# Miniprotein binders against q9h3h3, part 51

Target 1, 235 residues: q9h3h3
Amino acid sequence: EDGFTAEHLAAEAMAADMDPWLVFDARTTPATELDAWLAKYPPSQVTRYGDPGSPNSEPVGWIAVYGQGYSPNSGDVQGLQAAWEALQTSGRPITPGTLRQLAITHHVLSGKWLMHLAPGFKLDHAWAGIARAVVEGQLQVAKVSPRAKEGGRQVICVYTDDFTDRLGVLEADSAIRAAGIKCLLTYKPDVYTYLGIYRANRWHLCPTLYESRFQLGGSARGSRVLDRANNVELT
Below, E stands for the ipSAE of ESMFold2; O stands for the ipSAE of OpenDDE; V2 stands for 0.75 times the mean of E and O plus 0.25 times the DockQ between their complexes.

## First folded at step 5 (miniprotein)

Design Q14
Fold by ESMFold2-Fast, scan of step 5:
Parts: C-alpha cells; structure tokens; sequence
Structure Q14 (fold): chain B 235 residues (1-235), chain A 105 residues (1-105)
C-alpha cells in the first residue's frame, strides 16, 4: 500500500516485468485483428494474478502493443550503472542535468508519457485509442498495467525513443491528445527508473521531466506542455 | 526492518534466477531456429533474451544498493555472485547473436 519503500516499489516493478505479458505485436499481426484483441483483453478486466472470472486465469504483468517499427534500444545500462556509482562517490552534485549527461553518454535515452486512470470504461476507451495510434504508426509502443487485487488506479505508459528530443516528446503528446486523451500526463526518462529514482528519493529530484495538461480551445497541439526542470511552457 | 529487507532481497534473487533460466531457454530456441534457417524467429527470441538480460542487470543494481545500505556481508557476496552469473549469460548471448548472424548469411 502507502508503506511502499523505493526498494519495495522496484521489486513490484521487476515482478511485473518478469511475469508474462499480453502483447499485440503489429510487426507480425495484421492491424485488422486489433479490435478483437482489445475486446478480449480490456485492461479494467484483466487481473494481475489471474482469476477464472476474468479474461486471464494466469498472472499478467503488462498488456502491451508494439508498433510495426518498434525496435527496443536500452543503451549501455551497465556503463550507466558504473558511472552512477562513481558519481555518488565523487561528491559531485546530483541534478537533472548531471543525470541527463549520464544518459546521453551511455545512450540510455528512452522515456515515457504516463497517465493514471481508475478501472472502468474510460480506462478501456483510453487504452483502445492509444493502441490504435500505435498500430497506425503515430506512436511506437505502449503498455498498460492490469487490475491490481487491492484496487486503485492503473497506468498507461507511452514510450518515446529519446527524452532529449523535445520535438519527438511533444509529437507523442500530440498523438495522445489526438487519440482523445484529456487527463493529466507526466513524462519520465527511463534513466530515472534504471537508477531507482522514484517519487521519494534521497536526492529530492522530481522524476517528472515534462507535464501535459489538456487545454480546451487552447494551443494548436490541444495541450499545455511544461518543462518541469525550467518551469517553461513549451506549447 | 532487517527482516523486511531480507524478504525483498530474497524475492529479487528469485526473480533474477527466473530471468537467467528464461534467458538460457530463449537463447537455446534462437540457436535451434537459426540452425533450421528460420533467422526471423531466431532474431525474435534473441531480442526477447536481450530484454530479459537488461532487466536482470537492473535487479543486480538494486541488490548492490540494498547490500551497501545494510552493510550485510552475506548480501554483498550474493550480489557479487549474481553479477558473475549475468556476465556469463551476456557472453553466451553474444555467442548466440554471432551464430544467428552467420545463419543469415
């Protein structure tokens, strides 16, 4: 629950990554099969550990959609780890800028837009929109958490290749908004995840690099995007 | 508590061991697919193995942090052994990657 430590949260995330995923892979599966797959596996009904009353009887860690051009690139995570250990020992300040340089040096550049929604029709509808955008090529890859036994909100993650590519991050935001998503979005670089930097961390860093809010009748992109590090509006 | 940290440590080691076993299974499937001339299937298994190996590396990082924070010599030793295991798996992965490339040509 609310008693989660950073280590406990990391262990839960590892368990989800190691457990089986339900994947629609557009690299090998015709796009025409997507609607049937979405109807079979709505995220509000797929349970984390399985239940005869749900679409799954076995554990599911994540529900994912891979785009036709999706190619995983994790960079040099081992080199990143070694550099991180050296940085902590050096006494040099640990800042967003320092982490950004570490990520660039070791090519650990991926990141993700996050949205949290309660189980129900709105979650399933949002996921369907995102999944279609991925299969149609507007987004590269996305995943959504299954329903937890304790309840609570579920998370949709929409990945981009390079968090330092501001235009690419903003284009992903635009595609999410075009899919009908109106909730708050936050963007987190994967380097933060690989280094164990969560909401509560000993360096008091904000794990969110960008924030997107839906704007009624506003900007050309349909949203207001902020650079959280500099508190500067990008759209 | 120390007991709660031990439980987390043991669960991470269990997940690490499961990942290493799965990586070897995938690498064996990649080799078999490559021997049969199915390089497309071999590349898919190789991709999955690489992803799991990356996740296993992250587990080692977390294990090292827990060992350092607790100052527990047993935890440090176990984290070091896990590091050796993944280094061997990465060498095995490179070997299979080369075999898949050879089969393509």
Amino acid sequence: as target 1 above (235 residues)
Amino acid sequence: TEDEVRKIFEELIKRFEEAMKRVEELLKKAEEAAKNGDTETAEKYLEEAKYLALKARLIIYILKELAEETGNEEFKRMAEEAKRIIEEAEKRLKEVEEKVKEARS
Scores: ipSAE 0.060, ipTM 0.430, lowest interface PAE 6.8, mean pLDDT 83

Design Q15
Fold by ESMFold2-Fast, scan of step 5:
Structure Q15 (fold): chain B 235 residues (1-235), chain A 105 residues (1-105)
Amino acid sequence: as target 1 above (235 residues)
Amino acid sequence: TEDEVRKQFEKLIKRFEEAMKRVEELLKKAEEAAKNGDTETAEKYLEEAKYLALKARLIIYILKELAEETGNEEFKRMAEEAKRIIEEAEKRLKEVEEKVKEARS
C-alpha cells in the first residue's frame, strides 16, 4: 500500500527530471546576469506545465543554478543498480551500511539538502539567496521545483559532491543558513534515489541521513544537525 | 482500483517510450559532434543521454512492481519488453561513449 504511493511519487519526480530545465550556468554566464534571471523566473510564478500567463509557456521540470566550479559526476549508476539487484536476490541484510558501501564502490556519492516552502515571496526570497550563494561559490549547485498545477509546497535542493564527507555536508548546511534560510532542512544521498528507496520502503530504511533545524542565538552555526542514520547530534 | 493501476502503468510506458526516443536522438547528436571534433558538445549530449537512460531504468522498476501486484500477464510482457529496450539502449550508449573517448585524442 505504502509502496504503491511511493511508486506514484517516484513517477512524478522522474517526469520532472525528464522535462526541460531552466538553467543559470555560472560556468558560461557572467554573475552580473543573475539578478535579471532571478527576476525573470521566480519559482512561485514558473508553472510546471506552462501557461501563457506565467514566465513559461512550455513545461519546466526544474529551475537550476550551476556554480562556476560545478563538475557533475553521477558515478557508475549502472554498476550500482546491478549490485543492488544482486543484493536483493541474495539472503544478505539490506541496511544503511550495505547501501553506503555499494555507493562508495560505484562512486555514486552525491547528495542534497532539501527544503519545502509554500509558493510566494518567502520561497522566491529563499531561492534567490541560495542562487547567489551558488554563483558566489559558497555552494556548488541547486535546483527548485516549479509551481504545481494542484498547488502545494515547492522544494529547493542544494547538492553536495559526497554524502560520506560529513564536513562537506555540514559546510553546505552552514552556507544555506548564511544565505538566510531558517526552515527545516533534510539531507538525502542520491544513491537512495537511484535505487528507488523512498519514505515507505520494504526494508524500513530512513532515506534521510541528516536533519538541520535553525537555532537563533544557539550554536555558532545557527543550526542543530542530527545524524538520522546513527541517531547522533553533530552540532 | 484496477483501472487506476492500468492508467498509471500506461502513463509510465508512455514516459519510458518518450525517454528512449530522446536518448537515441541525443546519442546521434553526440556521435555527430564527435565526428566533427567537437568533443565538449559530444560529452554534453552523452551525459544527458546517460541521465535519461538512468531515469528510464527507474521506470522499469516501477513497471515490474505494478505487473507483479496485478498479476496481469499483459503488464508483465510489456515490462519485459521495456527491459529489453533499455538494455539495448544502454549497449548503444556504451558504443557512443567509446567513440567519444576515441575522438578525444
Scores: ipSAE 0.060, ipTM 0.496, lowest interface PAE 6.5, mean pLDDT 83

Design Q16
Fold by ESMFold2-Fast, scan of step 5:
Structure Q16 (fold): chain B 235 residues (1-235), chain A 105 residues (1-105)
Amino acid sequence: as target 1 above (235 residues)
Amino acid sequence: TEDEVRKQFEYLIKRFEEAMKRVEELLKKAEEAAKNGDTETAEKYLEEAKYLALKARLIIYILKELAEETGNEEFKRMAEEAKRIIEEAEKRLKEVEEKVKEARS
């Protein structure tokens, strides 16, 4: 397992959240401007810390697209964290079901489909497809990481508002596939992120709730989705 | 290795300190906007500060886990100090939130 690398990635993601974002906000910007914005800020060329030869001279943490109906709701994260500390002190079993219950109680329900792609045409094309789906209303909100100094894979995050709503999670997967995405997707509830639970944790929890694999010539949805937490195939 | 673990811990502390500095900058901007009657801008800065403070709490949980896993007493002390810093920042955040609400009323 690679606990320390996962922690480094979590710290980098937090630092990115703190730096400025490049945002196309469909709530206030006409959809007709999207293609020009995508051409100006392809994620394979936008640099994390700025570069005279890139579209940005200053640091960029994330490149994001907000849908017309996007309304951020993080829930009661402070209450969640307090309850988590109390649970650890109680000695009661810590399971996926227990975390799900804490998330529901504190309304910390958002989650995201993740895909990791190498910098280049395939990444930029995938992001453009996702961005168009967001602006057209098939997805609610998405973001993509800029290019790191050393290179390496970049991540596209596609958010849903309720990880306990299986139909909603599957609908987002279908929209991602309809946008032409064929790579492996993993779905992670934000509750795990807010509690600092990563791949190698003492409770042996898997922060990946769903996994989606492209299915060539298969279902109309175009994918096979596995519920990792309950070990059940959903499609 | 121990060197890799120490490097990771130091990196996380640095990111935490940057987050705390950013939170304070945002809270000062929120206070200034509220004082000038721009409550919408003040609320935007306040919400950004709240979000960063919650992300900084994540770093504290990771630091505590690393300190426990390694049994390193220095790491435990550093994690405890970081926890004190964020608790102070959260009190400051509540103070600014109250000022923003007062300006709105």
Scores: ipSAE 0.013, ipTM 0.420, lowest interface PAE 7.4, mean pLDDT 83

Design Q17
Fold by ESMFold2-Fast, scan of step 5:
Structure Q17 (fold): chain B 235 residues (1-235), chain A 105 residues (1-105)
Amino acid sequence: as target 1 above (235 residues)
Amino acid sequence: TEDEVRKQFERLIKRFEEAMKRVEELLKKAEEAAKNGDTETAEKYLEEAKYLALKARLIIYILKELAEETGNEEFKRMAEEAKRIIEEAEKRLKEVEEKVKEARS
């Protein structure tokens, strides 16, 4: 919710990143095992801190699927953080352009499409579709949050290599739509996540770059992608 | 000021401490594997240690932001202590990385 501070949201995300992950790694596991793995670990039933009666007795931070060609590259996050601290100390303006330049300089280029869904069949079905697209090679990597003890919506993150590559970002959106996903999607560069930029940030930056809406009707179908900062349709 | 912020801060400190302990364990295993000529295993432990060290470094950033937001002096002290620990761990990580690289040759 909007009632949470940016720091609180960042702290929750970091805690999840540090806890154990449930991973289907298509680089080392046959694709034929995916359906059984998805049945064993539906995200609506996997609990954040473990629970009798859930698939897990121990904490789980994320449920993830790695594609066959996935090659992780986080860039120089340490250098990015040092430059960010220097920027804040300098008193110079903090703008989207400055952050983009810091990200490029330190090769922190990855980003992700986000979708938020309530626990239940729709979440599990959406995650299964995304996971299959990853294993089949249409997407590179994805993860989904487990069910939180306080309840609330869960998030599916679908990653791309370079947020400055608009075509690549749009191709990922198309692959998500082809997997049967029809809900609202928003795109966030990892540089924003690493620097703690969420909805209620002190710099008043828009926390996402793009918004994708499913559209069906008339003489065309697919999704419409909006550049949120400039209010310009890209598709 | 909010109880939830304090609980979140304490959970992050706990995870940071666990990550630092795991990093040291992994670095010792990487050194041992490299010493025994098992460079493939050494590199796997090293990469896992690097990942955890990176996550721990990100925790320091979050801890500093929470301390500043709340104005809590105890949080500021804990974040500063954690920063010293991660800087030592990152130095040790680079030393082990050099040893693994040398053993590969």
Scores: ipSAE 0.162, ipTM 0.527, lowest interface PAE 5.5, mean pLDDT 82

Design Q18
Fold by ESMFold2-Fast, scan of step 5:
Structure Q18 (fold): chain B 235 residues (1-235), chain A 105 residues (1-105)
Amino acid sequence: as target 1 above (235 residues)
Amino acid sequence: TEDEVRKQFEELIKRFERAMKRVEELLKKAEEAAKNGDTETAEKYLEEAKYLALKARLIIYILKELAEETGNEEFKRMAEEAKRIIEEAEKRLKEVEEKVKEARS
């Protein structure tokens, strides 16, 4: 089976989280400085491991923007992982409902909308729009991956504080669309990331809960949101 | 494959060790800021240290899984040592968090 590949992907994700981040923190930095910061660190030019020809000579794991009201709460991840090990040892079925309950019990509620874009002007423009929405208070926090050595697609992550709060998740989608984003979005709860649910075939779990597709005209939100697990439209 | 697993394990250990050094640096800066009455800066460093410690804890679970899958006793020993290191860092983090709370009040 492809276990080794899953561990390699987890290791790379951990490395990115642990390497230095480039952060615009609106809690301590005036909003007027954002445009200069975005011009200095366009994500299509910031390299993952540093390069003399890029804005960074040292490794960068993520480029992030924190909103003025952002208050991180990761919950009890240690308790979550202990409960997860117990669940696996018990032989009980592992389902989206069981994972949701573990997340609620341990207050591991955050999640994120994901968009994948090729390096270039469109990525940098999309990131600038998201960053401005965060600084203006329409979104809480976001981050974008730096450019990989081989120049594959980069990811923008837009976080919400509670994946079980459907209205909050949909409000974030609306703010992303209002920022001019038209690409496909998928939503992943952080509990799935902490438990390594990117091995799609091991537990046969869909790694994302929601999908958002842009539509011209139509809904006030500017998009259609689908609950992937139940195959029902939310908008 | 076995050499690739060993290389991955060793890379994770190196990343874990760098994270632990960074956590201690951040906690020292948080303590200094708190002593100087700069509680806002102290909270920022504490927040960064907590996040990094959380990510380092996730590495322990990956190391444990790799050690169990391979049955390698050296890997199991290294994973257990890393677990001890993170537990000490988490105790240190709670101590600094308490100092920051005291300075804030």
Scores: ipSAE 0.038, ipTM 0.503, lowest interface PAE 6.7, mean pLDDT 82

Design Q19 (at its last look DockQ between E and O 0.07; V2 from the best seeds 0.00; counts 0 for: pae O 4.0 > 1.5, placed apart)
Fold by OpenDDE base, look of step 6:
Structure Q19 (fold): chain B 235 residues (1-235), chain A 105 residues (1-105)
Amino acid sequence: as target 1 above (235 residues)
Amino acid sequence: TEDEVRKQFEELIKRFEYAMKRVEELLKKAEEAAKNGDTETAEKYLEEAKYLALKARLIIYILKELAEETGNEEFKRMAEEAKRIIEEAEKRLKEVEEKVKEARS
């Protein structure tokens, strides 16, 4: 396990959010151009800082695909942060339920399935499958991290609009599995990211709400989804 | 209203500046603790600094989005300046982290 703390990875991800993105927007670009775009910008070859010989000459934070139904709505993140600060000052116990309520109150409901893959053909193939699923309307939006200099794992993020909608979260898992993804998936609400709640945080909150494991020959979904908060299988 | 967006932007800038000031203070404390051989205290300050730096980054992200949405060139410039500030702080944070690691070894 590359010794980067979950916080460092989160910091890097946030830093990457501020750099230019390579985006395929299905709202404005014909779906027929997706294959050419994927071939031009394979995630395993796109470099974070635009290294010589890479498809990108400039720094790239993320490679993203926006579906037809994608609407960027982050909710009231500022209000969320203020409420979070007030909560911390109050000395009240902080629970996953507290965070859920804060998220609902401020309409910060987005979440994402995460998968970590080594750079290479498998990553590029996985990304192509996800990108196609987004363009076909099975998923709304996804992004993948570019290749880092250190050659570490790249992350694909597949977003859902509402982490409190279990059905929507499960449908996204099914779509990811249908795209041929077999690796471990973890689901994280964005509210946890916005509040700086990462693995091994001082509140001992688990930022992962769901875990999906691929299952051969199993349910129609092709995965087993665990609710980590309740330690219950949902599938 | 344009005025409301301006006020929101200014508030976020203030929050950012405050966070960055605290990060710098914590990094200095971490360095001092590391020099004194108190690696536990150094790590604590470093962890807190990292946390605040993450918050600061998030603020910058919001600032950038607001600047883009409004098309206000002043807001864009302010967001760019904030980005430079956090990048410098993040570099400093890495340097301090290395010093703390060296002091632990």
Scores: ipSAE 0.021, ipTM 0.340, lowest interface PAE 4.0, mean pLDDT 86
Fold by ESMFold2, look of step 6:
Formats: sequence, structure tokens, C-alpha cells
Structure Q19 (fold): chain B 235 residues (1-235), chain A 105 residues (1-105)
Amino acid sequence: as target 1 above (235 residues)
Amino acid sequence: TEDEVRKQFEELIKRFEYAMKRVEELLKKAEEAAKNGDTETAEKYLEEAKYLALKARLIIYILKELAEETGNEEFKRMAEEAKRIIEEAEKRLKEVEEKVKEARS
């Protein structure tokens, strides 16, 4: 895929990141208000730019829910970016292992499970289930994109604190599945986002660390999770 | 196309500039709340400022790439200035965070 296209998609995501968000913050808002908030702002009807007839009159970058225990920890992002610049000039190879070590060294450890759904009942239902899981404490923070264009897929992001903590990442996958979500999930460490590394990047890095596929079986329940970097099935 | 790249750079830099104005406003409100002893309000403004600055930080690499694709020297200068602005904002964030922590005493 053309690097130009990847940079355009990143620019759109960056604009959304910096626009105002619609946030339900369980740290300051009673949980009993969640259902009314979800009904007011279904992600299939909240428009990116406040189209006529939508519930929002102004642009919305993201719709988000912060859990009661949400404590943001970005780590040393400045140090990470400086070390990244130095690495690029050093002549050393840039590999997934190199990125992992930079993330560990600078304590930039968060990551997210991603799911892509078309606008409509399934998206709104999935988001509502995730939002409830966040407010109830099974997940810490999640966001969903607004409707940016007619018929385009939207994304739900469910964050975890530490991509190197496999058990924590798998626990989040289980909580997502318990909310009734059966679609493909992919997991991406935030270090790639903070360094501007997307799918068709110049270094040919793959930002997807894990892939989760819904599966029911007699011995195992929930998901089949593949570690894409090491070709190891975790379940 | 080249024209689409220029439009995206211009929009992204406009959003960045607006975001940085909002960061400064939030930091001033956090300092004032802390001075008035309202630590809870100060921490809320500080958290919002940190979040917005974090998002602004990550766009620096995209701005540089878009500027390079255009070949526009003014865009390249603007991307470098954006980097300076976010670096200064991150220093100011740390200073305000310390003031909020001191107010908790």
C-alpha cells in the first residue's frame, strides 16, 4: 500500500484526536447516567463534523468512556521520541524488538484492542456493552469513532495498561467477549501510535501484536488469540 | 495527490494551533484553581491539558512527512515550529503539575 495513503489516514486520525471528544467519565459522573448518555450519543448517529439532524451540533473526534479506576499513564513520551530519532540515525536495524525495547525503556506500555464495525445496531450494541464493562470496572477506558462518512466502518478501541503483560491483554480480550463481541480483534501497542508508525510505514513494521478470533469449544471458551510477532497461539 | 497533501497539512496545522491554544488556557485554569485551593478542579484541568498535549505531540512526525511531500519550505518551517511549541508546552505541563502537587500540601 502507498505510503501517501497511510499518511493521509494518519492525518485524519490526528485531526480527530485533537478535536473535542464526547466523554462519559465514571470518575465524576454517576454510573446511573450511563444508559441515558449512550442513548443520546449512539456512535452510528454521532457525526464527525456535526451534520444536520445528528445529536451533536459540533465536530466530535471520538466518543469515550473512562472507568472509575482510569489513571492515565503515558510514560516518557518525550524520551521515547528522542530515542527514536537517535535510533533512526544510528544505523542499527529497526525491528519489532527494537520498538518493544524502546517502549519498555521509556515506560510507554499501553496498547489497545481494535474492532471495526459498520454503522448500525451491531456497532451501537457493541459499544454499549463495552461502555458498561468500562463503567463496571472490567475494562479501564474505551473509545469509538463517530460516523465520518455514510456506510464507512467505524472503530472501537479498548485500552490496556501494558502490552508486555500478556495475561492483562488476554483478560481484556475476555472482557470484550463477555460483552458479546464476536468479530475479529487486533491489538496494537501505543508505542507505534506515538512514533507515527502505521500500516504502510517506511520501516515495514507491523503494528499488530495480537489477533483474537471468537471461538466456542468444549475445552476452551471465548477466543483463539495469536501472537503475530512470534507465531504462537496463546489459547 | 500533491494538492490533497497540502490540504491535509493545512488542516492538521490549524487543528494543532487550536489545540495548543486550548492547552495554554487549560494550564492557566489549573494554576488559578490550585492557587484558590481547589485541587480537584486543578487536577481536572491539568489532566485535560496533558491529554491534549499528548495528542498534539504525536502529530509532529506526520506534519514533517506531509511537509516533505509538498516540498514547501514554509510548511517545513511550520512543522519545525510546531515541534518547538509542543516541547515548550510539555515543559510548562511539568511546571504546572508541580504547582498542583504543592497546593495539595
Scores: ipSAE 0.276, ipTM 0.636, lowest interface PAE 3.7, mean pLDDT 84
Fold by ESMFold2-Fast, scan of step 5:
Structure Q19 (fold): chain B 235 residues (1-235), chain A 105 residues (1-105)
Amino acid sequence: as target 1 above (235 residues)
Amino acid sequence: TEDEVRKQFEELIKRFEYAMKRVEELLKKAEEAAKNGDTETAEKYLEEAKYLALKARLIIYILKELAEETGNEEFKRMAEEAKRIIEEAEKRLKEVEEKVKEARS
C-alpha cells in the first residue's frame, strides 16, 4: 500500500495543471517552427522542477501543443460540482451512466486519450508524432508530462471535444495510430478528472471509458477500441 | 494524520491564492491588449485566466472534501471563504470576456 488517497492524487494533478506550461500554439506560431521547438523541449529531458541540466530552469507542469482550430470549452464546472454534491446526498447509485448524464447536463464534455511511456527516445518520438498530427490538424490539442524528479513513466494526453461523440473519439484514436503509436491507450472524460475519479476512488468506478489496443496487421483502423462503460467493441 | 491533513489543506489554500492572483494579472493583461486592438493576445490571456479559474474552482472541491473528512470547522470556514473569492473572480472574468468580445467586433 503506498498510502495515497484520491484527494491526494487530485491535488498533485492540479499542481501540475497550475504550474507554468511550455506551449507550441499553432494558432499564432508557424508550423515550420515545430521541429526546432520539439528539439529544444524533448519531454524526456524537461524536468518537473527545473534541474540545472535540463532545458528548463523553472518548474514546468506540462508541455503542450495547441492546434490551429483550438477553442477550449470547459462547460459549466460550477453547476457540475453542485449537481455532484446533490447526487452523492441523494442515495442514487453513482454509475458511469449517472456521471454521463451530469456531464451532458452541464456541458462538461471534453476528454482525453492517455498513454504512459518511460522516459527515453520512444517517448520523445511518440510525442513528436502526436505534436505534428496536432499542428497538421488531425488532432486538436495534446500535452505531455515532464520528467518527475523520482523518475517513472510520463503521460501523453490527447484531447477530444466530446466524450459522448463516439465517432470523434474513434477519429482521434485513428489519428494517434496513424502517428505510429502502438502502446495501450485509455480514454478518460474530463468530468471524471474534475470529480476526482482516479484509480483509488471510493465509488469503485473504472477511471476510464474507452480502451484502445494496437491491432497487429490487417486492420484498416490499426486498433481495437472497447467501450468499457457499455461493454461493447467499437471496432 | 490530522497534522498531515492540515499541511495539505494549507498548501492547497496557498495554491488557490496564487491562482487567484495570477487570474487577476492575466485579466488585466487581457484588458490592456483589447484596448490596444490586439484581440489575439487578449483572447490568449483570457483563455489562460479561464483555465486557472477552472483549476481554482476544482481546488475548492478538494478543500471541501478534506474539511468534511476531518470534521474541522476551521477548514470548512476557509473552504467557504475560498468559494466566495472564486465567485468574485468568475464575475470579473465575465466582465473582461465581454470587453474582449466588444474589442474584436
Scores: ipSAE 0.314, ipTM 0.670, lowest interface PAE 3.9, mean pLDDT 84
ESMFold2 (binder alone), look of step 6: mean pLDDT 84; pTM 0.816

Design Q2
Fold by ESMFold2-Fast, scan of step 5:
Structure Q2 (fold): chain B 235 residues (1-235), chain A 105 residues (1-105)
Amino acid sequence: as target 1 above (235 residues)
Amino acid sequence: TEDEVRKQFEELIKRFEEAMKRVEELLKKAEEAAKNGDTETAEKYLEEAKYLALKARLIIYLLKELAEETGNEEFKRMAEEAKRIIEEAEKRLKEVEEKVKEARS
């Protein structure tokens, strides 16, 4: 759209990751406290850099909910980055297949379903549904971006352990749909994020692996999931 | 613009330096927890340090890309120095990881 490169998008994501997070951690906090926490920190009102009139006076990078079983495992990202540098220097084609192999070799397997929503009631309602699904054990981990100074859409990220586990990715999609979410979902492996592959990347790769669209009536799953790399319907 | 690129580079350097300071603090806390037999707390500090070191490593990649695209020799020198710092921090992290594993034994 306007004035942002892949490098700029990566830098913004980095800043958010390093700034403080507002976290509901179900490993140490009773589930009964979730509704009060959601009411205190609706993502449409939490500001990126803090404001006296908002729920936060200090900067917030992300608002997150950790499930009871949450155990972070990023794999060997150092080895991944070294291999990525070697791949770029080798002249070998950079494709979804070569990136998948790098991710498998270095055990960098996590990924996420993404949904982009405008600030307001629908965003806050969607986030509350996702957060409850995480605390109840249907999803493992989720986070949502705070409201940017200039506005714009906010993103909800719902994580899975292994992007190569098609069944696990589809089960997360089903849980998101069961939470009442009807908007477009796209799935991105964290290896793409760690290597700076965004919508405006110089390798012209599709930045997402899967796409989920809500389907009325005839589907027991409530959605149609497409493998974008192979152009094959999974459901 | 020229000023926007410089501001972005300087902001990334500042973020990197903040991350390196926090990594050092977390590794010290991990060592202290391990010495006290609190290996569970030591593992948590170590994991947070690893996450921040990983994020700092991504900053190095972005600094190198910006330096190469601009051809700015000052930026190239700063990126190379940051790479040196992260390599030292990653070595320190590995040393603390070994100490935490030993304390768990």
Scores: ipSAE 0.174, ipTM 0.564, lowest interface PAE 5.2, mean pLDDT 83

Design Q20
Fold by ESMFold2-Fast, scan of step 5:
Order: C-alpha cells, then sequence, then structure tokens
Structure Q20 (fold): chain B 235 residues (1-235), chain A 105 residues (1-105)
C-alpha cells in the first residue's frame, strides 16, 4: 500500500511540475518584497487547483523561492535514463553505488531535504523561515506544495547542488534548523526521482540517504543526522 | 485493494498519453520553426519536448514497478506497450534535434 501511495504521489508531483508556479526570484526581485509576498501566498491557503476563496483562482503546482546565486543544473537526465535502461538489460547488480556512479557520470547531482507538515500556522511559519534563509543566502532554492483537495500534509523541499558533497548536505540541514524547523527531515538525491525509484522498489534500494532529527538544547547544530544506508550517526 | 491499484495504473496511463500527445505537438512546432530559420524558437520547443519526454519516461518506470509488484499480466502488457510508445517518441525527438542542429549550421 505504501509503495502504491508513493507512486501515485510521484505522478501528482509530475503534474505539479507542469502547472504554473508562484515564484519569488531573488535574482530579479528586491529582498524587501519577500515579507509581502509571503503574506499574500501562505502555502496553507494556496490551493492546488484554484478557488475563488483562496489567494489563487487558477491552478498552482508549486510555490518556490530562488536565491540570488541560484543556477539550475539538472545535468544530463536523458543520458542518465538511457544508461539506467542499459544497466537493467545488462544483468549487472543494481546497488546504491551503481546509481551513484550513473549520477556522477551524467552530472545529475542535485538532492533535497524534505519535510511534511499539516496545513496551518506551523507550515506557513516554517516556509517563511526557509524562504528568508534562501533570500539571505544560507540556502540556494526551496519549494512548497500548495494545499490539495484531499487535505493531506504539504511538503517543503530544500535543494542542494550535490548529494555526494556530504558537508554541503549537512550545512543545508544546519540552515534549516537555524530557521526554526524542528520536524523530521529526510534527504533524497534527485537521481532516484528521475529513475522512478520510490519505496518498495524491486531492487530494495532506499532512496533516502539521510535522516535529520531535532535535538533540544544538547547539540550545537540543533540536530542528529543519520546515514540511512550505513546506519551511522554523522552528528 | 486491486481496484484502487487498477485506478492508479489507469490514471498513470492517461497522464502518459497526454504527455505523448504534447511531445508530438512540440516536436512538430520545432520542425516548422527550424524549417523557417527560426532556430531560437525551434530550440525552445525542442527543450520543452525533451522535458516532457523525461516525465513520460518516469511514468514508464512507475508503471513497470506497479506491474512487477502486482504480478498482473494485463498491467505488464500495458506497461510494455507504453514503453514501445516512449521509445518511438524518443527516436523522433532525436531526429528533430538533428534537424534543428542542421538548421543552425
Amino acid sequence: as target 1 above (235 residues)
Amino acid sequence: TEDEVRKQFEELIKRFEELMKRVEELLKKAEEAAKNGDTETAEKYLEEAKYLALKARLIIYILKELAEETGNEEFKRMAEEAKRIIEEAEKRLKEVEEKVKEARS
């Protein structure tokens, strides 16, 4: 069931990518306009398919904030997908290491920290903190899902450029914690997303590389980060 | 349940078919723009078609996983047919990409 739910959510995420986005682009918009933009488009109130009673009358796929230095680079996703098909046909073992090599070869290196929150004040407050961190340069880019008809949790995605750069991934976690986020975070490389690898896949791969859990008062960085593949605590 | 899985599978097939129609429309627009010497517009349509083809390929991977998990022979057949369609579209995309490059030169 969980596997089927993940695949259905992936299809919905693809549809969201294709619909219009609400974007605060710090490369072209003054930082002084951010607070007004956040007040106008709180993610708990922006509806996925539009509603006259919400901030939007038309569909919105994602609400995003781009940092001043943001330069999108998805790498060679087409080459990655071709190599993946060849790998499956070759009979070679499909392992995390093999996928990592494919990702490096085709420069598909981005990844993201994910947090899931119910619609409401805490979601809007968390998103505002993340958005400010992006505009101030502590994070590069982030997006949050609008409210779906189903009334389920919404997701905030905070991207990093290179999932193989563990220090960079951990620095993003620290910035998220500094923004006041206390919920569970999971980190996923985009290579798994581009190959359709989700929970309960037939290769028994875990697309989640790291988990971050908040620690009150004990840790200088505010969190404990676990390497899921090796079951080793990094912080 | 089996009915819920079938509904998910059918929705993914429907989305895949919509993406394939859009890819073909964009490739035709790219060819026409290239033929008319408007290589900038041709490249824009080509890049949009590539993006949608990548999304469609992702749906194929999801369909294959659902077919394997359920062991349903009908789902396997449908996933194989969708794979044939995307492979044909990817071949056409490569042909249009070469035409756009030739028009640039």
Scores: ipSAE 0.005, ipTM 0.417, lowest interface PAE 10.1, mean pLDDT 83

Design Q21
Fold by ESMFold2-Fast, scan of step 5:
Structure Q21 (fold): chain B 235 residues (1-235), chain A 105 residues (1-105)
Amino acid sequence: as target 1 above (235 residues)
Amino acid sequence: TEDEVRKQFEELIKRFEEFMKRVEELLKKAEEAAKNGDTETAEKYLEEAKYLALKARLIIYILKELAEETGNEEFKRMAEEAKRIIEEAEKRLKEVEEKVKEARS
């Protein structure tokens, strides 16, 4: 089930990354223009391959907002790939720890909080909240997928610079929750994406490192964050 | 007196105050380390301070929910005071973070 599905997802991700992006860049655009931009390009209406009836006539891979201090660093992805091949050949166990070590060695440290929402007002409202948090400086960068032809869920990705920086990951979660987001969030290091670690992978690794749940009731309330690799609650 | 909700609220305030005290201690240690050129140690203290400030912010969320649910004006005032305290601590944290960044060149 996972062989072809994983390959298909990887191909779709590569195509989206290569297609044009709709970007609000707070480094060069005044924050006062954000609300108009959000109204022009609601993610529930922007189509993946373009449509005369949508805001875009040409393909759009991602809709993104860059914060004032955004400085992308993908690390040494080529070195990571070579080391990954060597690791698989070595017979050494493939665990979250070995993947973490490879990521650190090759400076492939970025990661993202993921939320999946159906197309509609709730998605557009969630994205607007995230975009404002990015422009206001509570988050660094975010992107959202456009609407596929068949509908389906869309994904909002909120990036942090370093998945090993627990505090940075938790601060991003807090900012997402402050924006009014209450759905399940999962955190995925970009190293997992580059190495093809998706759901039900051959190494039986959890495809995400952290999980955030908005909880009400009991003696504790608010967002609860779990470290999936160590099975430890962070909040 | 023996109101369970009041006891819970007061316990949360006490935990909040403990976190705020620890945040201030860590920020002073971060400043001292940065002043002495030990930026690695300064960053570690800042990271701990940020984490505790985050936990304190979560306590405020719970305090506000309890105040809203009970309609208790005293609880609302206490929650607003705690919010003021953490906002001042977060300003202090940003000031110390800036000093640490300047020491790092």
Scores: ipSAE 0.000, ipTM 0.094, lowest interface PAE 20.4, mean pLDDT 80

